# VHH binders against G2/M phase-specific E3 ubiquitin-protein ligase (G2E3), part 1

No score or structure here was measured in a lab: all are predicted.

Target 1, 328 residues: G2/M phase-specific E3 ubiquitin-protein ligase (G2E3), of Homo sapiens (Human) (q7l622r371to698)
Amino acid sequence: IWNSALDAFRNRNFNPSYAIEVAYVIENDNFGSEHPGSKQEFLSLLMQHLENSSLFEGSLSKNLSLNSQALKENLYYEAGKMLAISLVHGGPSPGFFSKTLFNCLVYGPENTQPILDDVSDFDVAQIIIRINTATTVADLKSIINECYNYLELIGCLRLITTLSDKYMLVKDILGYHVIQRVHTPFESFKQGLKTLGVLEKIQAYPEAFCSILCHKPESLSAKILSELFTVHTLPDVKALGFWNSYLQAVEDGKSTTTMEDILIFATGCSSIPPAGFKPTPSIECLHVDFPVGNKCNNCLAIPITNTYKEFQENMDFTIRNTLRLEKE
Structure headers, positions and changes below count from the first letter of each chain, unless a header shows other numbers; Kabat numbers aren't used for antibody chains.
F, E and O are the ipSAE of ESMFold2-Fast, ESMFold2 and OpenDDE, as the mean of both directions, binder to target and target to binder. V2 is 0.75 times the mean of E and O plus 0.25 times the DockQ between their complexes.
Where letters were taken out, [cut] stands.
Atom coordinates printed by the task and the answers are left out, and those that the model quotes come from them; centres of patches stay.

## First folded at step 1 (VHH)

Design a1 (framework vhh_7ocj_1)
Fold by ESMFold2-Fast, scan of step 1:
Structure a1 (fold): chain B 328 residues (1-328), chain A 122 residues (1-122)
Amino acid sequence: as target 1 above (328 residues)
Amino acid sequence: QVQLVESGGGLVQAGGSLRLSCAASGFTFSSYAMGWYRQAPGKQRELVAAITSGGSTRYGDFVKGRFTISRGNAKNTVYLQMNSLSVEDTAVYYCARTLHLTGGETYSYDYWGQGTQVTVSS
């Protein structure tokens, strides 16, 4: 798809303002009965190919990659151009941009703050996690010494005097990895998006375009979460009844906790991954006062209580306090 | 330089017939799929018929049984035989060259002729 589309779009006789018309072929030399001349199918396949190409990185929410061969071949510019043409000609909502990539396009890289979810590189993500989980200045200095060569290479070395210095270090690493590292691909992609005035429209109507361009995590419901968690041990019928009632209360806005909060507490993720969780999320009932989220095993331990009121209060208290400390 | 030149359009009475021809130059004609599209005023351009390099054909539902597409590789020409014409067939008819898109079994049209007007009167 990509190589033929790229050649066609680079053709001197191609005009981006002209209608795009496509014939579908289902056999080696036969045409299918599916929507002959449908530009929608072609644009959908092209957008799917772009989303899954080496030009972007991330599993669901995508940022630009740094691919030197793609830069040499001007592919980031071509990607921006193809996206612009697709949007103008009624193609599908791309729906794969990270909020960070989108904010860079609208507000500029200098006004954009990346988050850990933007980091697809396992080793870089692990460095950031280790820095964030340091509880003493000595531990923090040890972690920095271990990754010294990396931090020096990316220009993020700083004097550490207090534990809170870890937050600025993390911001520096995120800024380099997600923003500065991909600066040249970003500028090229941005120029391509100027095709047919699309970038100017994105910047003029950011709310509308965020809805079209950005990845929307699956809306979590009581039913979705109830079905997601497998009962691991012998079930306590009353505790599982309270769990289901709690999910309904959260959905109805009768709890200070959100569905996303529950999922983060149990798994560390705010949305369900495309391939599902590994290991499969599980729930167990324990004779404890407060719930426990084991993120390493995707296991949620819920308390066995005598009343629903006690159950909800203890769930809300623990989830709220745990996540308040983790959110930065 | 790729060129596609249509001919054979004109005014015809309902129930009549027309044969359109498209003369191609500037490329290896036998290696490409060719198609006919039409566009009526205020409407989107739509596929009428297509023929692969191997000779397999595809028709729009509104013309099946009435129109026949064929090709003469020796003459670098694609034809559209139009029978039992109705007023609804009135449109500008365009000849197009199809660019094969790998990985999706999809074809995109990258060159178009100037078009030939077909008018069917009651």
Scores: ipSAE 0.000, ipTM 0.177, lowest interface PAE 16.9, mean pLDDT 79

Design a10 (framework vhh_gefurulimab)
Fold by ESMFold2-Fast, scan of step 1:
Structure a10 (fold): chain B 328 residues (1-328), chain A 123 residues (1-123)
Amino acid sequence: as target 1 above (328 residues)
Amino acid sequence: EVQLVESGGGLVKPGGSLRLSCAASGFTFSSYAAAWFRQAPGKEREFVSAIYSGGSTTYADSVKGRFTISRDNAKNSLYLQMNSLRAEDTAVYYCAAIKTYWSGSTYVEYDYWGQGTLVTVSS
């Protein structure tokens, strides 16, 4: 499928208006005209192949990769072209773009802020998580010293004088890893998407195209999140009761916090990975005023409070303000 | 001696219908995919519809539901039934017979084209 499409699309006399028909004819000739597949089947297989190719990275919500061989072979351009042609010819909704990749196409890289969920590299993600969880300047400096070579390589070394410097450091790392590192693949892919005026349409109708191109996570419910988090030994019964009541309140729209916000606070991810989380998300109850999300262990520490009202207010405040600072 | 000859073009009012025909000669038409393309003045040629040797069909989104492609291999003919015509459908319509094959690792494409038939949709 992929090889037939690549050969047709790379043809000297390639015409985007009928490239899919040519590729489909080649595919049918390989299997015999007596048993032709449908155009929709061909486009579906092509899009599935593209989604799972080395050109993209991430489990469900995908960003562009940096593959030097693919870049040399102009495959990012070909990918954009194939995607544009598939969209025009009624192919399936791709549904695998990260919101970050989509925003880069619509609003430009300079106006796009990546999040931890965009980082598919385990080691880079761990560095970011450790920086975010630092609670003292001394701890922050220790983490920076441990990953000094990496930060120097990517040009993100900066003077640390206050704990709040960690937010700018994380922003710099995310900007480099998700946007700057893949700049050349992105520009090539973007040029391919201009085929048949598709990029212009995406930019003109972003809400409609986001629904088609971007990954839509499975709807998170109170039941799903409740079952996702395992309880540590010796739980506080009242605090767990408040946790379950809070999840129900969020589901019922009685909180400004979303299920996605809770998951990001605890794990750094806005959706549950296909293979599940490693380590398994867990809850612990602490005699503290405000919750703590330990993303290194996927552990959510919930406060032990005297009233549910206090619990909800402290959950809402901490989750919203922590996520706001990480996005700034 | 390969020839594709279109017919059936003409002037039609918006909302009207028109049926295009294409007569093939000089080659084994039944072994080729056949397609309709169109080109409006000052614009690039665009795909309209195709029908494969096995009978499966495909349509450009702009014509889906309004146009119907069909073929008659016994008569070496290709047809395009155009309904609910719009001003935007005004173009020269071309019949094409397309066949591809591989010679080793080399992709070989060849196609035969008609001279075109003008369709004008005017109010």
Scores: ipSAE 0.000, ipTM 0.096, lowest interface PAE 23.8, mean pLDDT 80

Design a11 (framework vhh_7qbe_3)
Fold by ESMFold2-Fast, scan of step 1:
Structure a11 (fold): chain B 328 residues (1-328), chain A 120 residues (1-120)
Amino acid sequence: as target 1 above (328 residues)
Amino acid sequence: QLQLVESGGGLVQAGGSLRLSCTASGRTYAMGWFRQGPGKEREFVASISWSGGSTYYADSVKGRFTISRDNAKNTLYLQMNSLKSEDTAVYYCAAETYFTSGGKYVYDYWGKGTRVTVSS
């Protein structure tokens, strides 16, 4: 199906403006009278193939990949063209772009700050997590020495004199991995999206197109997170009670922390992958003052406290401050 | 401090299958399998990143062996299919306790090995 679709779109006889009278703007439901038929079925199958192709990386929220063979075959351009044509001709809402990819298209890569969630390469994500969790300059320098060859390869080696230098290092790694590494695929994809003026419309109406193009994560609930985290042996009954009460408070809007914040703190991800997490997220109760998120093991250590008020305050404080530092 | 314990070795007929396991006593990052046949140097077999997202195989085992891990159990696996007499060796589990980029990993800890004998 992909090869047949690709041949059709590369065919000189295929006219992308054939049904230009079909809707331009997704603000209003202004698609012309639909004719049920093979065209809509074709576009649906093509978009499914595109979403799951090697041209994109990530589970549900996807960024462009760096596939040398695909780049050589101009497939990023063809993908942009196919997506543009599908949008104009009433194909399905793609719904798989990361916000980072979308922002690069609308505001430009120089005005876009990628986040850890954009990193689908687990080894790179682990380097970033280790750097972020360094608590001393000596620890940070040790981590850098261990991944020296990688940092040198990507041009992110820098002088480390204070612990706060880790934030600029993380920003450099994210910028390279998510934006600069895929620059050529991105420019090619962007040129394809100019087909039928679609890129210009995306840039003119970002709110409407974000709703159509970007992944909408499943709303996380207290029940979902409670069931997601398995309890370690010898759980503290009171601390687990406080954990469940905390999840309910977050769901009810009684905390400044969100469900996504809790998941990011424990796993580094803002949404649950379709196949679930590997390893399975777990929760353990420790005699500590503040919670600890071990993103390498998807393990959340919750504090054993005397009161729920203390539990909520310590959870809110640690999660918010940890995530604020990671977003810098 | 870290201990690696291999299991699953034994005698198997050529063309058969065998699964090796390696359990770690603590946290590991990249892990791998190496082997040493009679009168030979230790050679690389396969490696896997902590997530399992990146795997690497020696050309001699590619398509026949599959490396995998279960981080919840701190256990590494090697599924060996279509075994050949040349696969006869002591198989060693290796682990890194420091993070490195994929491909060629630095292994800080090694197990004592498990023997695999493939009869013709």
Scores: ipSAE 0.000, ipTM 0.088, lowest interface PAE 23.0, mean pLDDT 78

Design a12 (framework vhh_7qbe_3)
Fold by ESMFold2-Fast, scan of step 1:
Structure a12 (fold): chain B 328 residues (1-328), chain A 123 residues (1-123)
Amino acid sequence: as target 1 above (328 residues)
Amino acid sequence: QLQLVESGGGLVQAGGSLRLSCTASGSTYAMGWFRQGPGKEREFVASISGSGGSTYYADSVKGRFTISRDNAKNTLYLQMNSLKSEDTAVYYCATVYKLYTSGGHYELTYDYWGKGTRVTVSS
């Protein structure tokens, strides 16, 4: 499907107004196997192939990759062109762009600040985490010496005189890895997106296009969290009843705590990973006043209380205070 | 029968430090410190998980107090620095006693509280 679409889209006589029909006919023009596939089916398969291609990196929220073969074959341009044509012809919402990629398209790379979540390379992510967790200038200098060759290669070496210099260093590494490293793929992709004036429309109506292009984490519900956490030990029926009532109260907006807050408290993650959590999240009911989140084991200990009011107050208080501590 | 015994309370000048200890007569899971000041409701101060890997603090004490535990000694600590007159209270240690059943499952028992130790911060 990708190869047939690519060939059709590269044709010198390619007209974006009917290109999808041509590509679809070519893909499904089989003399012995006439299936009436839909144009929407073709576009959905094409977007799925594009999302999962080597042109993008990341699990759910994706940025452009640096694939030298793809650059040589002008595939980033063709990807932008295919996305533009799909959007105009009523194809599915792509829904896989990172906010960083989207902001680069709308506001320009110079006005875009990447975040750690944009880094899919394990080694680069670990370097950034180590720099961020440095608590002394001596510790920071030690970390820099250990990754000196990498920092020199990417042009991010700088004089370190105070601990706060780590923030500029992290900013430089993120800027290089997420933006500068993929500059050529990005410009090529951007040119493709100009097909049918789509890029200009994205830039004119960013709120609307963010909704269709960018990855949105699955909306967490009481049902989703209730099913996510398994009972780990001896169940307390009343405490589990209060847990389910609490999740419903959070969903109904009757608590200042959010579903994301609960998940971060128990697991350290604001969304469920594509492969699920390992270990599997679990609930323990304990004769304690306050819940305990064991992020290493994805285990949430909930209090056994006499009343639901006490349960909700203790859950809200502990989760709120734990998240404030972590954000600082 | 699990017992919790707090120690380390006393009179201290504002800006001073105190360290509270709580010794349990047996193995515990999660432990915490609570306090009740004159004319106030009992409030949470800090808690620590059974392994010691997770700690939680009330906003009013964050950055000034540090909770820690020594599981070999069944002892919980609260290091209190930069004490304020508002920290004047009776401090209570609380914990959950647990029993291992055959197969490694936790058998839950009663929630246990110490009798408290008084901390007075003078101007």
Scores: ipSAE 0.000, ipTM 0.086, lowest interface PAE 23.5, mean pLDDT 78

Design a2 (framework vhh_7ocj_1)
Fold by ESMFold2-Fast, scan of step 1:
Structure a2 (fold): chain B 328 residues (1-328), chain A 124 residues (1-124)
Amino acid sequence: as target 1 above (328 residues)
Amino acid sequence: QVQLVESGGGLVQAGGSLRLSCAASGSIFSTYAMGWYRQAPGKQRELVAAISSGGSTRYGDFVKGRFTISRGNAKNTVYLQMNSLSVEDTAVYYCATSEYLKLTGGQTYSFDYWGQGTQVTVSS
C-alpha cells in the first residue's frame, strides 16, 4: 500500500486538492476493468502504516524517529504530505502524535519542553530517572560520572554545584533526545504538512487539531485515580476525605491542577502504563504543610490540614511549582 | 510487498471435491479484489472465480453452481471450494490480486500479483 501511495502522490501530475478515487482490478476480469474501493478504507490503511512505520517512535504517544535511510529518501516529507492529504479528504483522525510533537508544530521546538514520557529509549529514560531521583550533590555527581560518555556525546555536560542543577541537566537531555536529535526529520515532516495549507490550519486552530492528531490517554477520572493509589494502614480519615474531594474538584474543573498533573507529580508519568505501575502507587498522610511526590516509589504524601480550602491551596501550589521547576 | 501462496491442489477422482487456499503475505490493501484463474496446457488462462473486498462474487460460466469462492479478511486468505469435479477441470490454478490507485488530476498505478500456481488433476 505504501509503495503504491508514494508513487501516486509523487507523480508530478498529481493535484492534492482533487478528489481521491480508489479501485481494484484483476487482469482479464469479466467484472470489467475496475472495481470501486473505499477512499476511507485506503486512507485508514495508509494512516495505520504511517503510525506503525519506522518514521515514528513510542508505544502509544509517538514522536519522530531519526532514521537516516528514511531521511535520505525524503520519507519524512512524504509522511507529512500524506497526513495533510488524508486530513483534507476526510481520512481518520490519526490520534498518535505526542503532545510534544504537536507543540513543536504549533509553537516551535524552542518553546516546547519534552517530558520523560517522550523518551522511548530505555537506556536514556533510565539515565533521566536516576538523575532526577538523586538526593545529594555527591549522588548526582556519581550518576554523571557513570554516564559521562553519553552526556559528553550529546553535549549535555555541565558544572554541578547544587542539587537543583539536576533539573537543568534533565531538561538538556530531554531537549537533545526528543527535539534536537530529530531536527532534520522534523523540518522535513513540517514541510510536508504544509500541503493544502494544513500546517497553517493546525497553527491557527490548535485545540481542534490537538483532538484529531494527538494521542489521548485513557481519560483519568477521580474514581480511577482514587482506586489507583493504595492507602496504607491507619490513614487519616479527614485527610483522605479532603483527597477524595480534591480529586472531584479537579475532575469538575474547580482546580488549576489536572488529573495528569497529579499523576506526574506522584509517578513522573502523565498516563497509566498498559502494564500498570511498578511499584503500585500509594498514598501516605503526613503532618506536613505541602504534599510530596516520591517518583521512585510512586508514593504521594498528602498534607493533614484543618480545612479543605487549605488542602486544595497547598496541593495546587506545590504541584504547579514542582512541575514548573521540572520543566524549566 | 505482496506475495500469494496457493495450497490444496492434488489428484482427485471425477465427482470428488477439493478446497484451494490462497494466503496473501506482506502489506495487503483491503480493497484488493481476489480471484482464481486456471490454465490447462496449451490453453489460455481463464477466470474461475473472483471476490471483491465487500464480498461480491463472480464465476466463470463452466463452474457456476459447482465452485464457491470465499474470503477470510483477518488472514488475508481466499478459498475456492470445488465440488462435482470433472476431468475438464484439470489445470494449474492461480491466485491473483491487484491494487490500483487513481488520483483525480494524477496518473493511475496498478500492481498485479500472481501466485506460483497449484496443480489440480481430475481422473476419470
Scores: ipSAE 0.010, ipTM 0.309, lowest interface PAE 9.9, mean pLDDT 81

Design a3 (framework vhh_7n9e_1)
Fold by ESMFold2-Fast, scan of step 1:
Structure a3 (fold): chain B 328 residues (1-328), chain A 127 residues (1-127)
Amino acid sequence: as target 1 above (328 residues)
Amino acid sequence: DVQLVESGGGLVQAGGSLRLSCAASGFTFSSYAMYWGRQAPGKGREWVSGISSGGGSTAYASSVKGRFTISRDNAKNTLYLQMNNLKPEDTALYYCAARTYLHLTGGKTYEVTFDYWGQGTQVTVSS
């Protein structure tokens, strides 16, 4: 399907504004007169092939890959062109772009900050995790020495003076791996998306196109998150009551924190993986002032407070400030 | 997963009739042209009959024209072959298949074949 579509769309006489017709033929005769829904099926199969091709990487939320052969064959341009044609001709919502890829198209690479979820390379992800979990300057320097050759290769070596320098180092690694490494594929893909003025429309109406192009994780509700976290033994009844009230407040928009923020704080993931979490997410009640998210164990420690107001304020403060520092 | 399951074959005397059915699943049946083929012992596959996706157009091999009738029920995802005036020469394994070709307007017509084949149903005609 891909090779035949590619050849057809590459034909110098092909006009992308012309109607697409899918016809059925048996060996000895041509039956070209009726084909209800065949165009939609063709475009669906083509988009499915594109999503699962070597041009993109990631499991559900996808970024562009760096494939040298595909670059030589101009396949990133063709992918953008096919996507634009599919969108104009009533094809399915692609629904596989990462938010990062989408933001690069709308706001530009220089105004886009990738996140750990954008990193599909296990070794690179582990380097970032180790850097983020460093608690002393000495630990941080040790980690850097262990991955020195990699950091030198990608041009991310920097002087480490304070522990907070780790945030800029992580930002540099994410920027290189997710944006700079794939810059040439990205520019080619972007040019293809200009077909029929589609890129210009995406940039003009980003909210609408995000709904069409970007991967939408399963909508998180108070019920879903409440059921996701297993309570450890010796729960504090009052603290768990406040936890459930907090989830409801977040769902009702009465908190600056989102369900996604809570999940990232506890697990490092913005959505529930298709296979579920390993280990199973858990919640524990501690005599502490602020919550603690242990992403390695998928464990959320919630504070035992005297009032719900104090609970919500401490949850909102810690989650927001922890996530902000990890992004910046 | 695409599946095509044929049924209705059996042993029949010359001059008799049989009706074959093909139950389709795993694809949008109403979007595919369907056909019947057969393979006799020691011979290659022979095309028998074809029908368009909506049922408005049919075609037959000269050896069966006037004796066989192909039809489909898109609501039931089922293809049929009504066989009348059967001859010993019609003895074969009968299978259904789906084939689709893509014709893209605005450029050269391209043929993209997705051949799905059933396991077949045996028809034996005694003289």
Scores: ipSAE 0.000, ipTM 0.203, lowest interface PAE 10.9, mean pLDDT 81

Design a4 (framework vhh_7n9e_1)
Fold by ESMFold2-Fast, scan of step 1:
Structure a4 (fold): chain B 328 residues (1-328), chain A 124 residues (1-124)
Amino acid sequence: as target 1 above (328 residues)
Amino acid sequence: DVQLVESGGGLVQAGGSLRLSCAASGFTFSNYAMYWGRQAPGKGREWVSGISGSGGSTAYASSVKGRFTISRDNAKNTLYLQMNNLKPEDTALYYCARDLSLKTGGYSYVFDYWGQGTQVTVSS
């Protein structure tokens, strides 16, 4: 299906308005094209092949790869063109773009902030993690010395005078790895997406197209988080009641905290890993005013309070302020 | 890399005193607020006390306020808990914990590292 689509879409007499008809006919060359729904099946298989191609990297939420052979063969342009044509002809929601790739298309690379989750290269991810976990300037300088050749190569060497300089260093590495490294594939892909005016529509209606193009992790719900955290100690019935009410309030949009914020606070992760957490997340009740997130043990300690209002205020305050500190 | 090692626990009579120590290594001790917590058998973890990175601010759970004193020696990378007028209900595993705060040494009440703890048993 991918090779048939490439042949059709690369044809010099190619008309995007009729591209799917041509590809569909080529795919069904051995038999008459009389099968109802075969066009939709073709588009679904084509999008599946595109998602799983060497042009994209990442497990579920995908960014563009840097593939020299694919660049030479203009495959990033062809991928953008195929995706645009599929969208116009009623193909399936692709649903595999990273938010970062989407934001680069809508707001531009210069206005896009990549995150650690965008890094599929294990060695680069480990460098970033080591930099983030440095607790002294001496430790940070030691890490930089160990990866000096890499940082020099990517143009991210900077003067380190305080421990907080590590945050700018991480930002520079993420910017290079996720954005600058794949600049040429990105521009080629973007040109392909201009087919039938699709890129212009994506930029005009970003909310609608984000829901179509971007990977949607299974939405974290009150039920999912409630079941994820096992009770670590003898339960305080009132505190667990407030915890369940809080999860429902978050789900209903009645809290400034998101489900992702709660998970990050307890585990350091914004989503549940495919293999699950090790150790299994747990919840315990403490005779304190504020919650405690122990990321080393995936343990969330919730406060024992007299009222739900106090519980929600203290949960919201601690989670918000902790996440703010982590961004600094 | 980060190590927190508690010591000073033991058996003591009601009304007695104990001084707990926590030796910290693998990080810049003065940049972090530190905590003492405890866990009695069949109970959840209870926050006991906190101290800011500089030692200029301290906080206590109501159950121990006036009886316990938290302190730190940043030159020695050591956290202390002076426990006076001990009660049988103070019987627990006592552990020190590091606050997540890297910027000011202030309190976030989020722990990223915990020690293994030292047992305190108060006989009646």
Scores: ipSAE 0.000, ipTM 0.087, lowest interface PAE 23.7, mean pLDDT 80

Design a5 (framework vhh_sonelokimab_d1)
Fold by ESMFold2-Fast, scan of step 1:
Structure a5 (fold): chain B 328 residues (1-328), chain A 124 residues (1-124)
Amino acid sequence: as target 1 above (328 residues)
Amino acid sequence: DVQLVESGGGLVQPGGSLRLSCAASGRTFSSYAVGWFRQAPGKEREFIGAISGSGGSTYYAVSEKGRFTISRDNSKNTLYLQMNSLRPEDTAVYYCAAKTLYLSGGRTYEYDYWGQGTLVTVSS
């Protein structure tokens, strides 16, 4: 299917209005009656192949990859062209774009702020998590020294004078990794999406196209998050009671914190990966004032407090301030 | 700054197994992704596989997948290559290499630090 579509789309006499029909005929010629039975079946298989190709990275919410062979073969351009043609000819809703990729297409890379969820590279994600979890300027400087060569290579070295400087550092790393690193694939993909005026339509009607192009996170509930986190041995019963009450309050809209915010704070992800988390998310009760999200281990440390009011205030404060500064 | 030294090479019969080690000296070994390359006489350096800084993810050249396994022990600052079902065409000098970024694929120019190599000869 991919090879048939690619051959048709690379033809010098290629007509976007007939591309799917041509690719379908070519596929039919190669396999006789064993082909997809309809144009819609063909488009579904093509989009499935595209989604799972080396051109995109990420589990469910996907960004463009940097694949040297694909760049040499102009595959990012062809992918954009195939996607545009599929959309015009009534193909399935792709539903795999990250919000970040979508925003780059609609508002431009310069107006798009990527988040930790956009980072599929384990080592880069670990660097960002370590920087975010630094609690002192000395700890932050130690982390920077350990990844100095990387930060120098990507042009993200900056003067660190206060702990708050970590947020701008993380912003710089995210901007490089998710946006600047894949600039050439992105421009090529974007040119392909101009086929049949599709990119212009996406930019004109972003709400409608976000609904069909972007991955929608599964609806997280108090029950889902409660069951996701395993409790360590020797749990604090009162603290765990407050944790469950907090999840219910969040679900009921009694907190400005969302279920997604809690998951990001603990794991760095806004949704549960298809294969689950490795390591398995866990919850730990500590004699501390504020919660701590250890994203390296998917561990959430919750405070042991005397009252639920104190628990909710400290959870809301820490999660909101940590995530807000990370997204700036 | 990291220095890499390979060991464990030698003569092995076809169908045999061999484990190579790469000792890293210096601090922050866990901050580097590390990989294995080989170079047969008269050929260019070829990628075998790599492992992330934490050891949480690995990727292999398609031709070596299933016969070779990469692992690391950050507490010992050591990288390993387990080689099974060896064939005469596996005869080469094996190199370990380190880089600050973990990227899919094995482009030689992405690796900042290299060992001196260890010779593996597969012959009867």
Scores: ipSAE 0.000, ipTM 0.097, lowest interface PAE 23.1, mean pLDDT 79

